# VH-VL binders against q9zuu9r114to356, part 1

All scores and structures are predictions.

Target 1, 243 residues: q9zuu9r114to356
Amino acid sequence: IAWKDLTVTMKGKRKYSDKVVKSSNGYAFPGTMTVIMGPAKSGKSTLLRALAGRLPPSAKMYGEVFVNGSKSHMPYGSYGFVERETQLIGSLTVREFLYYSALLQLPGFLFQKRSVVEDAIQAMSLSDYANKLIGGHCYMKGLRSGERRRVSIARELVMRPHILFIDEPLYHLDSVSALLMMVTLKKLASMGCTLVFTIYQSSTEVFGLFDRICLLSNGNTLFFGETLACLQHFSNAGFPCPI
Unless a header shows other numbers, all headers, positions and changes below count from the first letter of the chain; antibody chains are not in Kabat numbers.
F, E and O are the ipSAE of ESMFold2-Fast, ESMFold2 and OpenDDE, as the mean of both directions, binder to target and target to binder. V2 is 0.75 times the mean of E and O plus 0.25 times the DockQ between their complexes.
Where letters were taken out, [cut] stands.

## First folded at step 1 (VH-VL)

Design c10 (framework fv_necitumumab)
Fold by ESMFold2-Fast, scan of step 1:
Structure c10 (fold): chain C 243 residues (1-243), chain A 124 residues (1-124), chain B 107 residues (1-107)
Amino acid sequence: as target 1 above (243 residues)
Amino acid sequence: QVQLQESGPGLVKPSQTLSLTCTVSGGSISSGDYYWSWIRQPPGKGLEWIGYIYYSGSTDYNPSLKSRVTMSVDTSKNQFSLKVNSVTAADTAVYYCARDSPYYYGSGSYFDYWGQGTLVTVSS
Amino acid sequence: EIVMTQSPATLSLSPGERATLSCRASQSVSSYLAWYQQKPGQAPRLLIYDASNRATGIPARFSGSGSGTDFTLTISSLEPEDFAVYYCQQYDNWPLTFGGGTKAEIK
């Protein structure tokens, strides 16, 4: 995936329109982790949604997005999108929830869909939780936020997307859960999945796992390139790196 | 360098169970990065996918063979195995073990490394 | 299951000529298609994956194209070592299926 001069405008009159993303340029290589990073109101979520074709009807997008060198959109089912907050069915176990998702999305026989579900459980490090209720209601104890977040991502994995867009995968996670999440995503990327996700802020340890970074501030791209090049860029400009 | 090597008997009698083992070197099955498959080719014919296994023991098989096929994995020996029950002359083929190339988390991809193949003849 | 049909069954050409091999799927497989080369007595070797990406070590004369149901493997100028059987394989839908093969032989 690649984009050029991508600008997103939200509401307002043409003369005084609020440009949320301003002339963004970038790309994500197959099998790598590309991170869109920046403070609140930097345009991270808007850029992510623009790339995934998920902008609201009130938004206008200018510029171009290319997939495999073409301006044509990807076939449905070839990419996944994980919302920052995902609704799960608390009365189901993890395995049941993923199995029903597979029934709705995939063609084929029941035994094939069970195999795909088991693969998703393994990929997201959910084996110890597979038979536990998801929970989330006041009288139903269930998964903690870190496990729920991994279940949300596992749901999209059932469709075996080539590109996975994730809005804030570390949202509301403690440092240990965040590191496990990033290690898990790094493994998914190494297996050929192209990951593009947003992050508000990261630790030094987590930052080291990224292949590529797009740094945004107030809609403007401050940097796009390799993670190590980002550190060199800010050093040369006389500013500290965001981590 | 990753290498796969098939081993097992070259001759099996009709109605018996065919057992083959694939030994992996240069890479670890227990890493969980790959799926591992068996593919066969009858003499003079094309390729037929048999099934795959993950290091956890999770398997799936070609529906045309599912009733007769079982795969297993032994991570301590870095091996995975195939058993085909109630063999007939139609099961005579070269059997290959192969690594599913890493792409998204599931199997069902292309094969980047193959064993040399072992010919299994079903006759008495 | 998705049926993969390769044509022609046999292709007779001389070294230096262009070879064009076709693979057709009974339903769309998007771009989830691989090509393999198999020489007598040897295991198949991966040539192309995702319809058009060359595998590591594969010469530039090999190229793949197509999407959906129609795919082509092209060898721009045949070398003596290219005379072999070629198979296509889809991995969009389960079970995994291979084509019947195209044999490229010397004329």
Scores: ipSAE 0.000, ipTM 0.408, lowest interface PAE 16.9, mean pLDDT 79

Design c2 (framework fv_necitumumab)
Fold by ESMFold2-Fast, scan of step 1:
Structure c2 (fold): chain C 243 residues (1-243), chain A 128 residues (1-128), chain B 107 residues (1-107)
Amino acid sequence: as target 1 above (243 residues)
Amino acid sequence: QVQLQESGPGLVKPSQTLSLTCTVSGGSISSGDYYWSWIRQPPGKGLEWIGYIYYSGSTDYNPSLKSRVTMSVDTSKNQFSLKVNSVTAADTAVYYCARGPSYYDFWSGYYTGYFDYWGQGTLVTVSS
Amino acid sequence: EIVMTQSPATLSLSPGERATLSCRASQSVSSYLAWYQQKPGQAPRLLIYDASNRATGIPARFSGSGSGTDFTLTISSLEPEDFAVYYCQQRSNWPLTFGGGTKAEIK
């Protein structure tokens, strides 16, 4: 996926006057983790949604997004998008939830439905939780936040997307769960998935796992490039790289 | 523009090995963005995918060919090749080399998806 | 393997008419389907990839639609150069498979 001169404006109280993302340029490749980083209101979630074709009706997008050389977005099933917060069905087990999600999202019956679900469970390190109830109801013990987050990502993996967009995969995770999540995503990327996700901020350990970063502040791109190049860029400027 | 050109003998005797080479020009074969495939078409019939190769040497073949096929890549010459062992009259076809963008399937790994550039094709006749 | 079935085998139409070609997969291929055009003595030419995306240089009269198991290639108004054999191809499951082809011929 690549984008050029991508600008997104949001409708304020008057005429699409708020530029949320300003002339963004970038690209992401299979087998890599490309991270959009920035503080709250930097435009990172808006940029992610623009790339995934999930902008709200109040938004206008200018510029170009290319997927496999085309300005068209990929059809349903080629992209996965994971929201910052996802609604799970607490009365289902992990395996049941993924199976029903596959049944709903893909047209007709999957010829390898069972194996597809099992592969997603293994990919997200959910094997020990596969037969446990998701829970989260006030009267039912269930999965913890890190496990629930992995289930939400596994749901998208069942559709075999080429590109997976994740809005803040570390949202509401403790430090240990966050590190495990990033290690899991790094392994997923190494298996060939194109991962593009947003992060508010990261530890040094987590930062080292990224292949490429796009740093945003108030809609402006402060840096886009390889993780090592970012450290070099800010070091040469006399400032530390934001980690 | 990227161009692909097949080369090899037009006639192969039954039970021998068919060997074809594809030369790529206008672009590097040493690119992670593309897979390189062989596709054949028997006279008057449809298309059959034979196999693909990545510049690293990674290959996958159509199981219908029962492991009679081998592909290899020479990045220094910007070429990739196909060998089909123990040929019969059923292997008579126009053989095309083609380029396809690399795709990822989580459960199958990397593979090619569609073919954006094709060679002109070379007719191979298996006859004594 | 996924079997791709194209219909009709032969489509007889006059220039200027609309052509609709069908491709059906034995199992769901999501949107991972391409269409090719092949003229006599020539290599196939990519028309459409991933069900609905037009390849570079392909005229706007060619369009693709569909998902799952049922796909359609539409030529809004046939030009003389469009009389050719058309093939569909799936990339959802290994091995890659092509349809049997639809021959568009002048009436």
Scores: ipSAE 0.000, ipTM 0.396, lowest interface PAE 17.7, mean pLDDT 79

Design c4 (framework fv_necitumumab)
Fold by ESMFold2-Fast, scan of step 1:
Structure c4 (fold): chain C 243 residues (1-243), chain A 123 residues (1-123), chain B 107 residues (1-107)
Amino acid sequence: as target 1 above (243 residues)
Amino acid sequence: QVQLQESGPGLVKPSQTLSLTCTVSGGSISSGDYYWSWIRQPPGKGLEWIGYIYYSGSTDYNPSLKSRVTMSVDTSKNQFSLKVNSVTAADTAVYYCARDYYGSGSYYEFDYWGQGTLVTVSS
Amino acid sequence: EIVMTQSPATLSLSPGERATLSCRASQSVSSYLAWYQQKPGQAPRLLIYDASNRATGIPARFSGSGSGTDFTLTISSLEPEDFAVYYCQQYNNWPLTFGGGTKAEIK
């Protein structure tokens, strides 16, 4: 996937619409992790949604998005999108939840649906949690936040998307869970998936796992390119890379 | 522990419907961890998977038999059943019911089997 | 469908000897392979699942190995009760398929 001069406006309180993303340019390739990084209100979630074709009706998008050399043609099932906060069914086990998602969304035989569920469980490092209740009610014990985030991503993997958009995969995760999540996503990318996701900030260890970075501030792109090039860019300007 | 027991007629005439029932004891069919299968073995030959059913009623069948096979489940009686229509001499076999484990950490198809019931298709 | 081929068709061995049984899949089945033992007049019994894991109650002399297309069941020292027919089965691809079996018989 690639985009050129991508601008997104949202209706504001005043006469004119607010520009949330301003003339963004970038690309993401199969087998790589491309990260949209920036502080709150930088436009990173809006850019992610624009790329995935999931902007609200009140938004207007200008510029071009290309997928496999075609303008904005993403056939059914060609991509997955994981929200920052995902609704899970606490009364189901991980395997049951993923299996019911497969029953509702996938064509084909029951055996094949079982196979894709097991693949998703393995891909997200959920084997030890497969038969545990998801939980989440105030009086019910269940999975912790790190496992819940991996379940939400596994749900989208059941559709076997070629491109996976994730809105803040590290949201509400402690440092150890965040590192495990990033290592898991890096492995997923190495299996041929194109990953595009948003992050507020990262540790040095996590930063090293990224292939490409789009750094946003107030809708403006401060940098887009390879992780090493980002470090070199800020070093050559006489300042260390801030992330 | 868990036991499976097949029941049904041992003799079926050509072109008629073969009907078998499997009764499960020592465990519940209504568990989300398990699927329930039928497997057959013609005399002197190997094993052939027929199909499976989940307690919700969801089924899948071997494509070689799909046009002739129906499975059903009765959770109140802890039973599941097999029907094979338009039988021929080629359907003569020992029929087994089996539990298909879909549980935590590891999974495998058939951990418990019924004793088997011989069904002969003869005039 | 994936075709499972077992070899040899028959093994003639004496008690105390090591038995090695082979199973080949026409396409990769990863590690989703089980081994079953069947004695005359009895239902098959699960021995090994996920290529190398022993089922509950199965003696340590039984071991499984392999991945992808080539799998082996080994019985380190045959006991009299081990003379039976052994079947491999893949559960990676639909439909589920079994091998033709290997008969272990007393020499």
Scores: ipSAE 0.000, ipTM 0.401, lowest interface PAE 18.2, mean pLDDT 79

Design c6 (framework fv_necitumumab)
Fold by ESMFold2-Fast, scan of step 1:
Structure c6 (fold): chain C 243 residues (1-243), chain A 126 residues (1-126), chain B 107 residues (1-107)
Amino acid sequence: as target 1 above (243 residues)
Amino acid sequence: QVQLQESGPGLVKPSQTLSLTCTVSGGSISSGDYYWSWIRQPPGKGLEWIGYIYYSGSTDYNPSLKSRVTMSVDTSKNQFSLKVNSVTAADTAVYYCARGDTYEEYASGYYPFDYWGQGTLVTVSS
Amino acid sequence: EIVMTQSPATLSLSPGERATLSCRASQSVSSYLAWYQQKPGQAPRLLIYDASNRATGIPARFSGSGSGTDFTLTISSLEPEDFAVYYCQQRSNWPLTFGGGTKAEIK
């Protein structure tokens, strides 16, 4: 996926100067992780949604988004989008939830659903949790936040998307869970998936796993390029890299 | 320091129009960075958001009150106002004015209310 | 509209005890949830925004957690000044809505 001069305006903080994303240029390749980073109000979630074709009705988009060289918005099922927070069914096991989700999203297709669910479980490193209750309702002991986040991503993988957009995959995770999540996502990317996701901030260990960084501040792109080049850019400009 | 102060009548008769004004000091209401809201609280009950106004005059109201409420802004006096038409005893409440931001990444979201007025009690009684 | 439900309605505790207040949304509000403290005769005071971020000047004993529909405000050790009514508020969808409040009172 690539985008050129992408500008998104929303009815927001300033009615006549409400460009949330200002002339963004970038790209993401199969097998790689491209990360959109920035503080609150930087436009990172808006850029992610613009690329995925999931902007709210009040938003207006200018510029071009290309998928495999063609200018078009993505049809249903061609990509996966994982919200910052996902509702899970705590009374179901991980396998049951993913199977139910497959049945709900693909009614009438009985062939290969079992295989697709098992592939998603393996891709997200959920094999040890597959028969455990998701839980998390009232006093029911269940999966920890890191495993629940993996289940939410696995749900989208059941649809076998070519591109996976994730809004804040590390949201509300402790540092150990965050590192494990990033290792899992890096492995998922290496299996051919194009990953594009947002992060507020990261540790140095996590930062080193990214292939490309898009740094946003108040809608403006401060940097876009390879992760190591980002460190060089800010060092040369006399500013610290926001990691 | 930003301060908000409500002013208006303490008593309003049923079927009349309630009119309140919020005066902002320590900051400009003509800033495009903020939206200004009215929130009310009936005695012994919880909070109800009424609506907001942008410095340009753009407004959004709580649908339950939209047919009866109007907000306006006066940037020269650094004030914004609320009018509630055809009041009943159900409109008896403490009325607060407050400042908030629009969350730039989603049109449906607003930043929390970081500054509030002290509130003014309005009683609807004949 | 999104209905916000707080529990318990009243929480009776002694100073030094831990307080746990719950807020549930009728549908997902992501992390767009704020907590306010209101003392008798005063305006609400912002405590927590975006579910877990403390507002400027708010003591470390106040912490927020949760996402989606289930949120918790925790006061690790109650001080006398913490006995007040606490409100949660969603800012994900129109209209903006508040919970019914939880009153923390001295046992």
Scores: ipSAE 0.000, ipTM 0.401, lowest interface PAE 11.9, mean pLDDT 78

Design c9 (framework fv_necitumumab; at its last look DockQ between E and O 0.07; V2 from the best seeds 0.00; counts 0 for: pae E 13.9 > 2, placed apart)
Fold by ESMFold2, look of step 2:
Structure c9 (fold): chain C 243 residues (1-243), chain A 123 residues (1-123), chain B 107 residues (1-107)
Amino acid sequence: as target 1 above (243 residues)
Amino acid sequence: QVQLQESGPGLVKPSQTLSLTCTVSGGSISSGDYYWSWIRQPPGKGLEWIGYIYYSGSTDYNPSLKSRVTMSVDTSKNQFSLKVNSVTAADTAVYYCARVESDFWSGYYFDYWGQGTLVTVSS
Amino acid sequence: EIVMTQSPATLSLSPGERATLSCRASQSVSSYLAWYQQKPGQAPRLLIYDASNRATGIPARFSGSGSGTDFTLTISSLEPEDFAVYYCQQRSNWPLTFGGGTKAEIK
């Protein structure tokens, strides 16, 4: 996937044009992790949605998005999109939730085999939680935030996406849960899934797991490139990597 | 070892319904580990996927044929079937049944095939 | 639907030669591609899955490579039983589609 000169505006009134993403360029290679980083309201979620074709009606996109050199929209079911906050059904077990979600989402019933659900459980390291109720205001009764987040991602995996877009996979996770999530996502990418996700900030060890970085601030792309190039770029200029 | 065998009439008149059955031996359709598919090959030409069926009766069909095709499964006989309505000479082909290997990251390949049965559509 | 184009349509080679068969997809199929061999009067046989993995019982002389849109099946040293028609098949997007085939024949 690549994007060129991508601008997104939330224009509701002629007098004030609210550009959220300003002339962004970038790409993601197959089987890699590409991260869109930036502070709150930097435009990172808007860029993610523009790449996935998921912009709200109040937004307008300019520029081009390419999938393998083509401007065609990604076919339904060829990609997954994980919202920042996803509705889970607390009265279901993890296995039940993924099964019913697969029945509702799979185009043409290609993914009706029960093995699809078990593969998603294994891929997101949910094996010990598969028969537990999603929950649960208490960790003894249900899932903690990290496991709940992994369930929301696993829900999209049952569609066998080639590209997975994730809005803030680390949202509200403690440092241990955040590291486990990133290790899990890195393994998922190594299995052939292309990951593009947004992140507010990261530790040094989590940062080292990213293949490619897109840094945003106030809608502007400050850097796009490989992780090592990002560190060298800001170090040579005397600026630390942005939060 | 899984074996698949096609059966049905070799000659069908235009506008009639072509009906084929595949019998599975050495394995069970009701196990739920596989999809069961039909593929056809016109004489001297390439392969065209028709569709597949799960033991529950759930189906996916090639859009080019979907309006004319139905598939069914009979788990008690370990068989699955294909019907093609309103056939024409263009439907003349060798029809194969096949097992579809599927897993989350690797699959949707045809690992076991029947020997094929020629169906000719002519008056 | 993803169109699979195979080239050449025929290969005329002698036993012991290296065969190189090409398959091109109309859009990226990542590594989700299989190769089948079909001998005269027989059903197709799975050779390679996921672009590069040999199916059970397939000799080491068969190898697959490629990703995205361009894929290659290589037979390092042709045996007499390898003269057949070869098909590629993608599973990246519905519907499942096959290439038109490449016939390997004795020169």
Scores: ipSAE 0.000, ipTM 0.408, lowest interface PAE 13.9, mean pLDDT 77
Fold by ESMFold2-Fast, scan of step 1:
Structure c9 (fold): chain C 243 residues (1-243), chain A 123 residues (1-123), chain B 107 residues (1-107)
Amino acid sequence: as target 1 above (243 residues)
Amino acid sequence: QVQLQESGPGLVKPSQTLSLTCTVSGGSISSGDYYWSWIRQPPGKGLEWIGYIYYSGSTDYNPSLKSRVTMSVDTSKNQFSLKVNSVTAADTAVYYCARVESDFWSGYYFDYWGQGTLVTVSS
Amino acid sequence: EIVMTQSPATLSLSPGERATLSCRASQSVSSYLAWYQQKPGQAPRLLIYDASNRATGIPARFSGSGSGTDFTLTISSLEPEDFAVYYCQQRSNWPLTFGGGTKAEIK
């Protein structure tokens, strides 16, 4: 995927129009991890939603988004989007949840095998948890936050997307769970899945796993390019990298 | 007709760096459809995947070798290369370069292979 | 990593016989399995991908079957040129892994 001069405006309750993303240019290579980073209200979630075609009705988008490959009426093989907070069904096992999610999202005639569910379980390293209850209610113990987050991503993988947009994959994860999540996402990217996701800020360890970074502040792109080039760019300009 | 050809030294001394190059002809390496991979085979043994590289320079390596291997790509020469640091007798193998479809859901099979080049690690 | 185990290590048969080669994964690889043929002194050649699909130019006598952990490559009637080593490869999980190989040799 690539975008050029992408600008997004939002209307408030009083019909005030504000530019949330200002003339963004960028691209994500197949099989790589491209990260949109920035503080709260930097426009990173809005840019992610604009690229995924998931802007709210109050938004207007200008500019161009180019996607390799033909769009299909079938959701199978389409682009996936994972929300920052995902509603899971605690009374179901991981396998059951993914199976019913697939039934609701896939056309009936495409779901003749349970292999799409098993593929998603394998891709997210959930095999040992497949028959466990998701849980998460006051009196039901179940999966921990890192495992629940992997289940939410696995739900989108049953559609077999080539591009996966994830809004804050590390949201509310401890440092160990966050690292495991990043290693899992790196594995998905290495297998050819194109990942584009948002992060508020990252540790140096996690930052080193990214292929490409788009750094935003107040809707403006401060940098777009390879992660190592980000440090060099700000150093050469006489300023440290702001992340 | 896509063809791949390995080149490099047939003999490397222990502790030195092994360097191999694969030249691609009949097709462009600057394609989003493919990864370019190295696979090795010790004499009389099976196949071991080393890693792959995308034309952008993005790489992934087999974890068993990640600390010692580096791949690079030169799109202007239509070539990609492998370096293995601190070689030992265990690195003696026939090294193959190969093309891999980059599609996550339908790809990851090695559809075109070079003829292979034997590298012996010996003093 | 997923460990791929092939059996038998060596299969001794005569031309015209049916060959059945097995590949077992340490955990489910769904249908994401390929088979390769390697003749002495040559690079491997892709035969079967996605468990059961023949690659371009591969004769109809080669067929693949299986899913999950257990896979089979069948050669319905061996030709002299089919005596080679066969490898399976999973592409379900990173890193990519190959089986140890089955050598089909003439009796």
Scores: ipSAE 0.006, ipTM 0.486, lowest interface PAE 9.8, mean pLDDT 80
Fold by OpenDDE, look of step 2:
Structure c9 (fold): chain C 243 residues (1-243), chain A 123 residues (1-123), chain B 107 residues (1-107)
Amino acid sequence: as target 1 above (243 residues)
Amino acid sequence: QVQLQESGPGLVKPSQTLSLTCTVSGGSISSGDYYWSWIRQPPGKGLEWIGYIYYSGSTDYNPSLKSRVTMSVDTSKNQFSLKVNSVTAADTAVYYCARVESDFWSGYYFDYWGQGTLVTVSS
Amino acid sequence: EIVMTQSPATLSLSPGERATLSCRASQSVSSYLAWYQQKPGQAPRLLIYDASNRATGIPARFSGSGSGTDFTLTISSLEPEDFAVYYCQQRSNWPLTFGGGTKAEIK
């Protein structure tokens, strides 16, 4: 996936003349991890949604998005999108929840769906939780935040997407859970899934796992390129890398 | 290169418990990339999958053996073990431990095997 | 469980000949199929995974084809070391299951 001069404006509090994302350029190679990083209201989530074709009706996008070198829309099932906040069904086990999702989304026989569900469970390191209730409002003994987030991601994996967009996968995670999440996602990328996700900030360890970074501030792209190049870029300018 | 080696008694009496251990070398069991599995082969017959264990301790067993089979993993020793309870003559077989490679987009397969160990159930 | 049926049970051929081994699944296994070679007194060795992918170190004379329920292992030209028992294995559904095997014998 690649984007060129991508500009997004929002209607409402801001005039269409007020740009949320300003002429962003970038790309993500297959089987790699690309992170869109920036502070609150930097436009990172908007950029992610723009790339995924998930902008709200109140938004207007300018520029070009290329998938495999063409301006075509991504077909159904070819990509996944994970929201920052997702609703899970607390009364179901992890396996039941994923299986239910597979039944609704996938064509074909049940046995094929079972295989996909098991793969998703393994991919997201949820094997130990497969038979556990998800929990929630009425189920206090449910999964922790990290596991819940991984379940949300696993739900999208039942479609075996080539590209996965994740809005803030580290949202409300502690440092240990965050590292586990990133290691898990790194493995997923190594298996051929292209990952594009947003992050507010990261530790040095987590930062080192990214292949490329798009740094946003107030809608402007401060940097795009390889992770190591980002560190050098700011170092050469006499500033610490704003991670 | 990863290597697997089975160890345990070659003779077990009926109704007793068969216990085997697989020692892995040249690689760590503490990897999320693999399942660790046991397969058996009765003399002159085909292969039967017994079950697998993940480094975290998660297991799955063949339904035909589930009630009698228990697997464990010791990451500190880089070993995993198999127990089969209430054995009969039908449990006489060469037992193999193997590494199961997983792929998110495709099927699983056994890429590395131990040499196998014969376990005979006899009075 | 998914039942894997291999045919023929025994295949008698001479070195240099083409060998064709069949594996049939009781239901569709998509491409989730592997082939193994087992020589006497040895553990099985992975030959093919995902129906058509050759494992590392496997000679080019070995090839796999098929999808769904019908699969084929082909040895283009048999070498003396290729006379062994061959097993197919599915991972479409749990439990993992193997075929009954095909024994390739020297004629």
Scores: ipSAE 0.008, ipTM 0.505, lowest interface PAE 10.4, mean pLDDT 90
ESMFold2 (binder alone), look of step 2: mean pLDDT 91; pTM 0.926

